# Designs tried in a protein design chat: VH-VL binders against RNA-binding protein 26 (RBM26). Part 23

Target 1, 75 residues: RNA-binding protein 26 (RBM26), of Homo sapiens (Human) (q5t8p6r532to606)
Amino acid sequence: TKLELRKVPPELNNISKLNEHFSRFGTLVNLQVAYNGDPEGALIQFATYEEAKKAISSTEAVLNNRFIKVYWHRE
Key: E = the ipSAE of ESMFold2; O = the ipSAE of OpenDDE; V2 = 0.75 times the mean of E and O plus 0.25 times the DockQ between their complexes.

## First folded at step 15 (VH-VL; framework fv_rosmantuzumab)

Design m02 (from i06 with heavy chain S54N G55S; at its last look DockQ between E and O 0.74; V2 from the best seeds 0.52)
Fold by OpenDDE, look of step 15:
Structure m02 (fold): chain C 75 residues (1-75), chain A 120 residues (1-120), chain B 111 residues (1-111)
Amino acid sequence: as target 1 above (75 residues)
Amino acid sequence: QVQLVQSGAEVKKPGASVKVSCKASGYTFTDYYIHWVRQAPGQGLEWIGEINPNSGSTKYNQKFKNRVTMTRDTSTSTAYMELSRLRSEDTAVYYCARDHWFEPYGMDVWGQGTTLTVSS
Amino acid sequence: DIQMTQSPSSLSASVGDRVTITCKASQSIDYSGESYMNWYQQKPGKAPKLLIYAASNLQSGVPSRFSGSGSGTDFTLTISPVQAEDFATYYCQQSYNLPWTFGAGTKLELK
């Protein structure tokens, strides 16, 4: 249910913008910016796997930025 | 083997439309953007636009002023580029090329090109 | 749009020579520690061939005599030593922002 973002511009790497973008895929239960010490990183957790899958499967660029990468979070 | 195969040469009159096809094989069609690039005789390369084969989302070079339409058929792994209201300046070789979906690191596979001649 | 200024427009060299082609972007094309500059080779009647991506990464299957360097706005493609099959036209291209744009090209000719 967790997705990890990379290469998020610092000016866009905030709760408001990320919530706005990813909330359409489902319920966000956790959202962390500057994840793991990376100012361009973020961690997003959805309520369900299906919601997370919808998000990562989306072909729309995150925040209209084709550089931003989305991965399944690995624990 | 990974390849893009384009449709044959076209000869059109000014004002007409042309639709070029680009069939992909040897890889997952939806994993790469398809770009279209043209090259006028003796000239350089000009980017026309891109299409995401998965969603069908497109982005065009505004220089073409809404004359270009890119589509795809996922069932046949084929991308299409239609250019309307043709003019002599559109005479060129048109290429399709793939670019990785996740990292825009250039176009690593190209079609063989389609020659378009526009003349009265 | 990002303009790519490529130089020289043409260059003569002999087999075995060291050749350098430069490309200057009208603005920085760096993002998150990478430079989104690509280099292509094109031979007459053929489609372009990707040589270098992300400024300095050699595309798979491309000989090691090709190398790319640079960051920000200034980039260089180097061929050393030039081989007979290297005589062609080379293009730089930025993939930083749409529309993607190309340099005008450099034709490498046999001296």
Scores: ipSAE 0.369, ipTM 0.865, lowest interface PAE 1.1, mean pLDDT 94
Fold by ESMFold2, look of step 15:
Structure m02 (fold): chain C 75 residues (1-75), chain A 120 residues (1-120), chain B 111 residues (1-111)
Amino acid sequence: as target 1 above (75 residues)
Amino acid sequence: QVQLVQSGAEVKKPGASVKVSCKASGYTFTDYYIHWVRQAPGQGLEWIGEINPNSGSTKYNQKFKNRVTMTRDTSTSTAYMELSRLRSEDTAVYYCARDHWFEPYGMDVWGQGTTLTVSS
Amino acid sequence: DIQMTQSPSSLSASVGDRVTITCKASQSIDYSGESYMNWYQQKPGKAPKLLIYAASNLQSGVPSRFSGSGSGTDFTLTISPVQAEDFATYYCQQSYNLPWTFGAGTKLELK
């Protein structure tokens, strides 16, 4: 259910911006910016696996930035 | 074999429109952006815009704003570019090219080009 | 828009020579430690062919006599040794920002 973002420009790495993009895939139950001390990182958690799967499978550029990467979060 | 095959040459008058097709084969069409690039006779390369065939999202060079429309048909693996309000300066070869969605590492496969001649 | 200044505009070489083509971007095209510089070869009447991506990575099927280097704003394409089939026009291109932009080209001619 958790996705990890990398290479997010710090100026885009905020709750409002990330919610603008990711809320279209489902309900966000957790959103942490500057995740794990990385100003370019974020953690996003959807309510369901299917919502997270839709988000990670999208080929649309995150926030119109093709360099932002989305991965499954590994505990 | 991965390839992009474009529609044939066009001759148009100023003020008309042209629509060029680009049919993809040999790969997963929706995994690659399609870019359009043109080259006037004896000149260099000019990027026109891109389309993400999976979502249909487009981005255009502002130089062509309001004159270019890019579309695709995923059922036929075909991308299209329409250029309107044609001018003599639009005379060029128009290429489609693919670029993998994950990293913008350039355009690894190009169509053969479509020659457009705009003249009175 | 990012301007790509390519030089020289043309050069003459013999088979066996080492040639170097430069490309300067009007601003850095680096993102998180990668340079988004690509190089293409184009022969008359044909579409461009990708040679080098991300500044220094050789595209599959491209001979190892082609190499790329550089970062930030300054990039080079090197052909060594030049072969008969290498006489063509070469373009640099940045894929960092839209619109994607190309250098004006460098025509490599047989002496």
Scores: ipSAE 0.514, ipTM 0.884, lowest interface PAE 1.6, mean pLDDT 93
ESMFold2 (binder alone), look of step 15: mean pLDDT 93; pTM 0.953

Design m03 (from i06 with heavy chain D31E; at its last look DockQ between E and O 0.85; V2 from the best seeds 0.59)
Fold by OpenDDE, look of step 15:
Structure m03 (fold): chain C 75 residues (1-75), chain A 120 residues (1-120), chain B 111 residues (1-111)
Amino acid sequence: as target 1 above (75 residues)
Amino acid sequence: QVQLVQSGAEVKKPGASVKVSCKASGYTFTEYYIHWVRQAPGQGLEWIGEINPSGGSTKYNQKFKNRVTMTRDTSTSTAYMELSRLRSEDTAVYYCARDHWFEPYGMDVWGQGTTLTVSS
Amino acid sequence: DIQMTQSPSSLSASVGDRVTITCKASQSIDYSGESYMNWYQQKPGKAPKLLIYAASNLQSGVPSRFSGSGSGTDFTLTISPVQAEDFATYYCQQSYNLPWTFGAGTKLELK
């Protein structure tokens, strides 16, 4: 249910922007910016696997930025 | 074999419109952006615009903003570019090309090009 | 818009030579450790062909005699040794920001 973002511009790597974008795919239960000490990183957790899958499967650029990468988070 | 096949040459009068098609095959159509690039006779390459994999978003070069419309049909794996209010300066070869949605690197597959001639 | 200044506009070489084409962007096209510069080859009557992506990555199927280097604003395409089939026009292109823009091209001719 967790997705990890990379290459998020620092100016866009905030709770408001990320919540606005990813809430479209489901209920966010956790959202962390600058994840793991990476100012370009973020961690997003959805309530369900299906919601997370919907988000990672989307071909729409995150925050209208094609540089931003979305990965499944590995525990 | 991955390929993009474009519609045939067009001859139009000034003021008319043209709609070029680009049919994709050999790959997952919905995983790539489609770009359109043109090349006037003896000139370089000019980027016209892009359409995202779902077809829900387009970005156009401001030079063409009010005259170009890009669409795509997932069911037929075909992309379209319509250019209206044609002028002689629009005479060129028009190319479609794919670009993977995950990383905006280069356009790795191109159509064969469609020649558009605009003349009175 | 990002302007791409390509040099030279034309170049004469012989088979076996080492040739270098340069491209300068009006601003840095680096993002998060990557340079969004691509190089294409185009032969008369044909569509462009991708050679290099992300400044230095060789596109699949492209001979190793082609190489790309550079970062920031200055980039280079090198062909060594030049082969008979390499005589064509080459273009640089940035994919850093919209609109995507191309260099004016470099025509590589047989000496």
Scores: ipSAE 0.475, ipTM 0.888, lowest interface PAE 1.0, mean pLDDT 94
Fold by ESMFold2, look of step 15:
Structure m03 (fold): chain C 75 residues (1-75), chain A 120 residues (1-120), chain B 111 residues (1-111)
Amino acid sequence: as target 1 above (75 residues)
Amino acid sequence: QVQLVQSGAEVKKPGASVKVSCKASGYTFTEYYIHWVRQAPGQGLEWIGEINPSGGSTKYNQKFKNRVTMTRDTSTSTAYMELSRLRSEDTAVYYCARDHWFEPYGMDVWGQGTTLTVSS
Amino acid sequence: DIQMTQSPSSLSASVGDRVTITCKASQSIDYSGESYMNWYQQKPGKAPKLLIYAASNLQSGVPSRFSGSGSGTDFTLTISPVQAEDFATYYCQQSYNLPWTFGAGTKLELK
């Protein structure tokens, strides 16, 4: 349900930008920028696993940036 | 056996267009960007652009912006590059090459090249 | 655009030599501790062949006599020892920013 973004440039690491990209995969219930004190990190939570799976399985570059990485969040 | 197989040599007049094909086999076509790179006789390598076959999104070297179109057909695992308003300086070998979508770590498989000759 | 300056333009060597080819980017090509520098070999009439990716990683099937090093703007391809099949043209290439750009090439010739 939760995806962790890494290597997000600080200028793209904001709620508006991340919502722009990720809302097309489903309903976002949580979006935290600069997650865990990392200015390049973010946390994205979808309402369902299927929505999160669609987002992480996409081969489209996040915000036209091929360096941004999406992982399953490990609590 | 991963491979990219390109269409055959072309001879064109200035002002015409050319469309080169690049058929992929042996791997999941939508997991790799397809790049196009050319090499004029006796010259180095020049990047033309890329296509992500998954959604079909493209990026072009601005040098070719208004003259190049890249497309793909996922049902045949084939990428295409069309270059229009040809001039003699477009005479070159044109390569397609793949690059894994997750990391831009260079182009690990190349087509055999397609020779384009543009002359009056 | 990121310019890739490759040196020397040509190089003569004997079988058994150690040769070094350098490549300088007009700006850093590092992102989060990785360098997006790739090296290719090209023989006449053939497509380029990837040798090294991300500055120092040897592509599968490439002999260990090839190695890459460097970060930021300064990169090196080393061939040691040179073998008869290594006489070819070598290109550096950055995959950090579009357009992707290549060095002008280094032709390695038999002395």
Scores: ipSAE 0.528, ipTM 0.891, lowest interface PAE 1.7, mean pLDDT 93
ESMFold2 (binder alone), look of step 15: mean pLDDT 93; pTM 0.955

Design m04 (from i06 with light chain N38H; at its last look DockQ between E and O 0.29; V2 from the best seeds 0.49)
Fold by ESMFold2, look of step 15:
Structure m04 (fold): chain C 75 residues (1-75), chain A 120 residues (1-120), chain B 111 residues (1-111)
Amino acid sequence: as target 1 above (75 residues)
Amino acid sequence: QVQLVQSGAEVKKPGASVKVSCKASGYTFTDYYIHWVRQAPGQGLEWIGEINPSGGSTKYNQKFKNRVTMTRDTSTSTAYMELSRLRSEDTAVYYCARDHWFEPYGMDVWGQGTTLTVSS
Amino acid sequence: DIQMTQSPSSLSASVGDRVTITCKASQSIDYSGESYMHWYQQKPGKAPKLLIYAASNLQSGVPSRFSGSGSGTDFTLTISPVQAEDFATYYCQQSYNLPWTFGAGTKLELK
């Protein structure tokens, strides 16, 4: 259910901006910016696996920035 | 075999429009942006714009924004570029090329090109 | 728009030579430690062919005599040793910002 973002410009790495893009895919239950001490990282959690899968499968640029990367989060 | 096959040469008069097709085969069409690039006779390469065939979103070089439209048909794996209000300086070879959505690492497969001649 | 300036505009070489072509971007084209600069080869009447992506990575099927280097604004394509099939025009291209832009090309001719 958890997705990890990398290469997010610090000026876009905030709850408002990330919610703007990711809420289209489902209900966000957790959003942590500057994740794990990385100013370019974020953690996003959806309520369901299906919502997270739709988000990671999307080929649309995150916040109109093709360099932001989305991965499955591993514990 | 991955390939992009473009429609044939066109001869047009100034003020007309042209629509060029680019049929993809051998790969998942919606995983790659399609870019359009032109080359005037004896000149270099000029980027016209891109389309993401998954959702159909487009971005155009501002030089062409009011004259170019890019579309796609995912059921036929075909991208299209329409250029309107043609001028003699639009005479060029027009290429389509693919670029994987995950990283913009350049255009790894190109169509054969479509020659457009605009003359009165 | 990011301008890509190639040098030289043309050069002559013999088979076996080492050739260097340069490309300078009007601003840095690096993002998170990667350079979004690519090299293409084009022969007359043919579509361009990708040689090098992200400054230094060899595209599949491209001979190892082609290599790329550089970062930021300054980039180099090297062909060593030059072979008969390498006489062509070479373009650099940035994918860092829209519009994507190309250098004006470098024509490599047989001496």
Scores: ipSAE 0.614, ipTM 0.907, lowest interface PAE 1.4, mean pLDDT 94
Fold by OpenDDE, look of step 15:
Structure m04 (fold): chain C 75 residues (1-75), chain A 120 residues (1-120), chain B 111 residues (1-111)
Amino acid sequence: as target 1 above (75 residues)
Amino acid sequence: QVQLVQSGAEVKKPGASVKVSCKASGYTFTDYYIHWVRQAPGQGLEWIGEINPSGGSTKYNQKFKNRVTMTRDTSTSTAYMELSRLRSEDTAVYYCARDHWFEPYGMDVWGQGTTLTVSS
Amino acid sequence: DIQMTQSPSSLSASVGDRVTITCKASQSIDYSGESYMHWYQQKPGKAPKLLIYAASNLQSGVPSRFSGSGSGTDFTLTISPVQAEDFATYYCQQSYNLPWTFGAGTKLELK
């Protein structure tokens, strides 16, 4: 249910913008910016796997930036 | 030879629509974004919008958002840009160009351009 | 939107000269160690041609007399020595954020 973002521009790497973009895929239960000390990183957790899958499968560029990469979070 | 070949010149009246095609060859079509850029006579370059490799996502310059539609056909390696409700200020050369998905490599391949003339 | 201020708007030079064109972004276009700045050359009746990508990388097939430098908000394109075929219009462009935006262009003319 967790996704990691990489290469998020600083001006876009905030709770408000990330919530706005990813909330349309499902319920966000956790959202962290600068995840794991990476200023380009963020952690997004959805309530369900299906919601997370929907988000990572989206073809739309995250926050209008195609350089932002989305990965499954490894636990 | 990597290239983008665009459809021919168009002459339209105000209020009409135009659909320009851009056929890709010599490379994997689905590895690149397609951008559309126009240039009015004697003016600079203006970005219109982009369509992602799969065709599932488009981003338009807000200036054109309500009038432009970009599509692409993987089976024919062809991208399309439709501009509706044409006005005289839409007179310009319209270019398609490819851009790498993950690297900041710029628009490295351009079509030859399509001249659109909008006049009464 | 990110504004790209390009200068000068026009420039006269002779073959053999060294010329520099400047482009200033309204905000930093650097991220993750890269500058999302590109330079294009355009000749009359032709499509733009990519010269430099990511501020300082020479596009394949482009002569080494072209070079790019800069970071943050300030970037430069240098041509040295200028050749006869280099007289054209040059544009900078940012791909840091949408919408992509271009400088107004610099026309390099033969003196």
Scores: ipSAE 0.490, ipTM 0.889, lowest interface PAE 1.0, mean pLDDT 94
ESMFold2 (binder alone), look of step 15: mean pLDDT 93; pTM 0.953

Design m05 (from i06 with light chain G33D; at its last look DockQ between E and O 0.85; V2 from the best seeds 0.61)
Fold by OpenDDE, look of step 15:
Structure m05 (fold): chain C 75 residues (1-75), chain A 120 residues (1-120), chain B 111 residues (1-111)
Amino acid sequence: as target 1 above (75 residues)
Amino acid sequence: QVQLVQSGAEVKKPGASVKVSCKASGYTFTDYYIHWVRQAPGQGLEWIGEINPSGGSTKYNQKFKNRVTMTRDTSTSTAYMELSRLRSEDTAVYYCARDHWFEPYGMDVWGQGTTLTVSS
Amino acid sequence: DIQMTQSPSSLSASVGDRVTITCKASQSIDYSDESYMNWYQQKPGKAPKLLIYAASNLQSGVPSRFSGSGSGTDFTLTISPVQAEDFATYYCQQSYNLPWTFGAGTKLELK
């Protein structure tokens, strides 16, 4: 249910913008910016696996930025 | 084999419109952006615009923004570019090309090109 | 828009030579740890062919005699040794920001 973002620009790497973008895929239960010591990183957690899958499967650029990468978070 | 096959040459008069098609095969159509690039005779390459994998988002070079429309049909794996209010300077070879949605690492597959001639 | 200044506009070389083509961007095209510079080859009557992506990565199927380097605003395409089939026009292109823009091209001709 967790997705990890990479290469998020600082000006976009905030709770408000990320919540706005990812909330359309499902319910966010956790959202962390500057995740794991990476100022360009973020952690997104959805309520369900299906919601997370919808988000990572989307071919729409995150926050209209094609450089932003979305990965499944490793446990 | 991965390929993009474009529609045939067009001859139009100024003020008319043209719609070029680009049919994809050999790969997952919805994994790639489609770009359109043109090249006037003896000139360099000019980027016209892009359409994202879902077709829900387009970005156009401001030079063409009011005259160009890009669409795509997932069911037929075909992308389209329509250019209206044609002028003589629109005479060029028009190319479609794919670009992976995950990483914008350039255009790795190109159509064969469609020649457009605009003249009175 | 990002302007791409490519040089030289034309170049003569012999088979076996080492040739270098330069491209300068009007602003940095680096993002995070990558440079979004691509190089294409185009032969008369044909569509462009991707040679190098992300400044230094060789596209699949492209001979190792092609190489790319650079970062920030300054980039280079090198062909060594030049082969007979390499005589063509080469273009740099930035994919850092829209609109994507190309250099004016470099025509590599047989000396």
Scores: ipSAE 0.437, ipTM 0.888, lowest interface PAE 1.1, mean pLDDT 94
Fold by ESMFold2, look of step 15:
Structure m05 (fold): chain C 75 residues (1-75), chain A 120 residues (1-120), chain B 111 residues (1-111)
Amino acid sequence: as target 1 above (75 residues)
Amino acid sequence: QVQLVQSGAEVKKPGASVKVSCKASGYTFTDYYIHWVRQAPGQGLEWIGEINPSGGSTKYNQKFKNRVTMTRDTSTSTAYMELSRLRSEDTAVYYCARDHWFEPYGMDVWGQGTTLTVSS
Amino acid sequence: DIQMTQSPSSLSASVGDRVTITCKASQSIDYSDESYMNWYQQKPGKAPKLLIYAASNLQSGVPSRFSGSGSGTDFTLTISPVQAEDFATYYCQQSYNLPWTFGAGTKLELK
């Protein structure tokens, strides 16, 4: 249910901006900016696996930035 | 075989509009942005805009913003560019080209080009 | 907009020569240690053909006599050795920011 963002410009790496983009795919239950000490990283958690899968499968540019990458979170 | 095939040459008068088609084959249409680029006679290349066929979102060069519209039909794997209020300066070859959504690593496949002549 | 300054505007070379074409961006086109510089070849009456992407990567099917280098704002396309089929116009292009922009082109004329 968790997705990891990378290469997020620090000025866009805030809760309001990330929620604005990702809430289109489902209900967000957790959103951590500057994840794991990386100012360009974030963690996004959806309520369900299907919502997370919809988000990672999207080819839409995150925050109109084609360089931001979305991966499944690895425990 | 990956291919982009464009509609044929157009001759228009100033003030008219033109709509150029670009039919994709041999790949997953929604995995690639479609860009439109033009080249006036004897001149270089000029980017007009792009469309992401997956959701239909577009971005246009501000030089053309109020005169260009890009659309697509995913059922026919076809992209379209419409240019309105034509001027003689719009005389050029118009290309469509694809660019993979994951990384903007340039345009790896181009259409053959569509020649537009605008003259009174 | 990012301006791409390409030089020279034209050059003549013999088969077997080494030629170098340069391209300078008006600002850095690097993002996370990659440079978003692409190079195209265009022959008369034909669509452009991608040669190099991300500054230094050969596109599939492009001969290894083509190479790209550079980072930040300064980029180079090298053809060595030049072959008869290489006479064409070459364009650099940045894919870092919209609008995407091209250099003015370099015409390579074979002697």
Scores: ipSAE 0.624, ipTM 0.906, lowest interface PAE 1.3, mean pLDDT 94
ESMFold2 (binder alone), look of step 15: mean pLDDT 93; pTM 0.953

Design m06 (from i06 with heavy chain Y105W; at its last look DockQ between E and O 0.90; V2 from the best seeds 0.68)
Fold by OpenDDE, look of step 15:
Structure m06 (fold): chain C 75 residues (1-75), chain A 120 residues (1-120), chain B 111 residues (1-111)
Amino acid sequence: as target 1 above (75 residues)
Amino acid sequence: QVQLVQSGAEVKKPGASVKVSCKASGYTFTDYYIHWVRQAPGQGLEWIGEINPSGGSTKYNQKFKNRVTMTRDTSTSTAYMELSRLRSEDTAVYYCARDHWFEPWGMDVWGQGTTLTVSS
Amino acid sequence: DIQMTQSPSSLSASVGDRVTITCKASQSIDYSGESYMNWYQQKPGKAPKLLIYAASNLQSGVPSRFSGSGSGTDFTLTISPVQAEDFATYYCQQSYNLPWTFGAGTKLELK
C-alpha cells in the first residue's frame, strides 16, 4: 500500500500538493516528504493495495511533471 | 513491428484547416505520449506539441496554441493533429512520434510524415 | 524557451574519420543526475531517427560508433569511425522543458 516518489522537485515536495494529486486514487493514510533523507523523495501510503496499484499504474505525470517517478515501497 | 502510419499528403488554401492522423501499431498505444513535429522545406525541426497517453492533457508550442488541436482515440490507436487558419508558412512535412510516458528520453518511433502544402 | 545552439552547421568528412558535433543549451538541461539531451539522425526524405537519449545512452539498434557526452549546457555527438551510411543531417534536442527545442542541425557530407 506504500509508494515511493523520486525526483520530486523541492517546490512540489510538500504535503498539500502531493495530497491533492494522490488523493484522487484513494485514501491516504500516511504521507511523508523528504523521505529517507532525500529532499526529492516522498512516501505515500494508501488505505488499500488496490488504491496504491491504481496510483502507480497511472500514466499521468505526477503533478504534471514527467521527471517524478513512482515506485513500490520496499519494506 | 512497431510503427506509426500517417495520413496522406494534403493541399490546402490559406484559412483552411487540416487534420492529420497517425495510427499506431505493434505496441501499447497508451504507454506513450504522442508528439507532433514539423519541418518546413529545407529547414530544421520544430516541435508543435504533445498529447499524453490518456489524451486528457495536451501541451502546445505557444506558436501554435490558438490554432492546433491534438486528440487521440484509444480504440483505434490513432492520434490526430488539427491545424486551423492555415497560412503559407505552415507548408511543411508533419511528423508524429512517440515518447514513453515514464521518462522523456526522446522520440524513438516516428511516422513517415505528412506533407502539407498551403497555397492560394 | 531553451535555445539549442548546434555547431557546426555543416562539415565534410571521409569514411573512417572521427567527427564531433556540438550542441549548447541556453540553460542547464540537467535534472536529478540526468541530462535531457537527445540526438537524431535524418536522411533526405525520411523521418528523424533517435540515436542518443539522456546525453550518452545509445538507442537500441544504433551502432556503437555513435556516442554522446556532456552535461549541463554543453553536449557532443561523436561518430567514429564514420561510415558511408552516416552522411546525413544530425539534430540535438532538449527534452528538459516544454516546448521541446531542436538545434538547427549539422549536415555531415562526404568529403
Scores: ipSAE 0.610, ipTM 0.910, lowest interface PAE 0.9, mean pLDDT 95
Fold by ESMFold2, look of step 15:
Structure m06 (fold): chain C 75 residues (1-75), chain A 120 residues (1-120), chain B 111 residues (1-111)
Amino acid sequence: as target 1 above (75 residues)
Amino acid sequence: QVQLVQSGAEVKKPGASVKVSCKASGYTFTDYYIHWVRQAPGQGLEWIGEINPSGGSTKYNQKFKNRVTMTRDTSTSTAYMELSRLRSEDTAVYYCARDHWFEPWGMDVWGQGTTLTVSS
Amino acid sequence: DIQMTQSPSSLSASVGDRVTITCKASQSIDYSGESYMNWYQQKPGKAPKLLIYAASNLQSGVPSRFSGSGSGTDFTLTISPVQAEDFATYYCQQSYNLPWTFGAGTKLELK
């Protein structure tokens, strides 16, 4: 249910901005900015797998930024 | 094979509109942005705008923002560009080109081009 | 808008030569360690063809005599050795910011 963001510009890597984009796909139950010590990283957890799958499958640019990458979180 | 095939040449008068089609084949249409780029005779390349066929979102070069509309039909894997209020300066070859959604690493496949002539 | 200044505007060469084309961006086009610089070849009456992406990566099917280098604002395309089929116009292009912008082109002509 967890997605990992990479290459998020620090000015966009905040709870308000990330919630603005990702709440379109479902209910967020966890949101961690600067994840794992990476100022460009974030962790996002949806309530269900289907919501997370919908988010990662979207080709829409995250926060109108084509450089931000979304991956399934390892573990 | 991966292809982008464009509609044929157009001759228009100033003030008219033109709609160019770009039919994709050989790949998943919604995985690639479609960009439109034009080239006036003897000149360089000018980016007009892009469409993400998955959701239909568009971004336009400010130069064309109020005169250009980009659309797509995912059921026919076809992108369209409409340019209105044509001027003689719009005489050019118009290309569509694809760019993978995941990384903007250039436009790897181009259509053959559509020649637009704007004159009376 | 990011301006792409390409030099020279034209260049004459013989088969077997080494040629270098430069492109300078008006601001850095790097994002998180990658340079969003692409190079295209265009022959008369044909669409452009992608040669190099991300400054230095050779597009599939492009001969290894083409190479790209640079970062930040300063980029080069090198053709060595030039072959008969390489006489064409070459464009640099940044994919860092919209609008995407191209250099004015470099025409490589047979000497």
Scores: ipSAE 0.614, ipTM 0.906, lowest interface PAE 1.4, mean pLDDT 93
ESMFold2 (binder alone), look of step 15: mean pLDDT 93; pTM 0.951

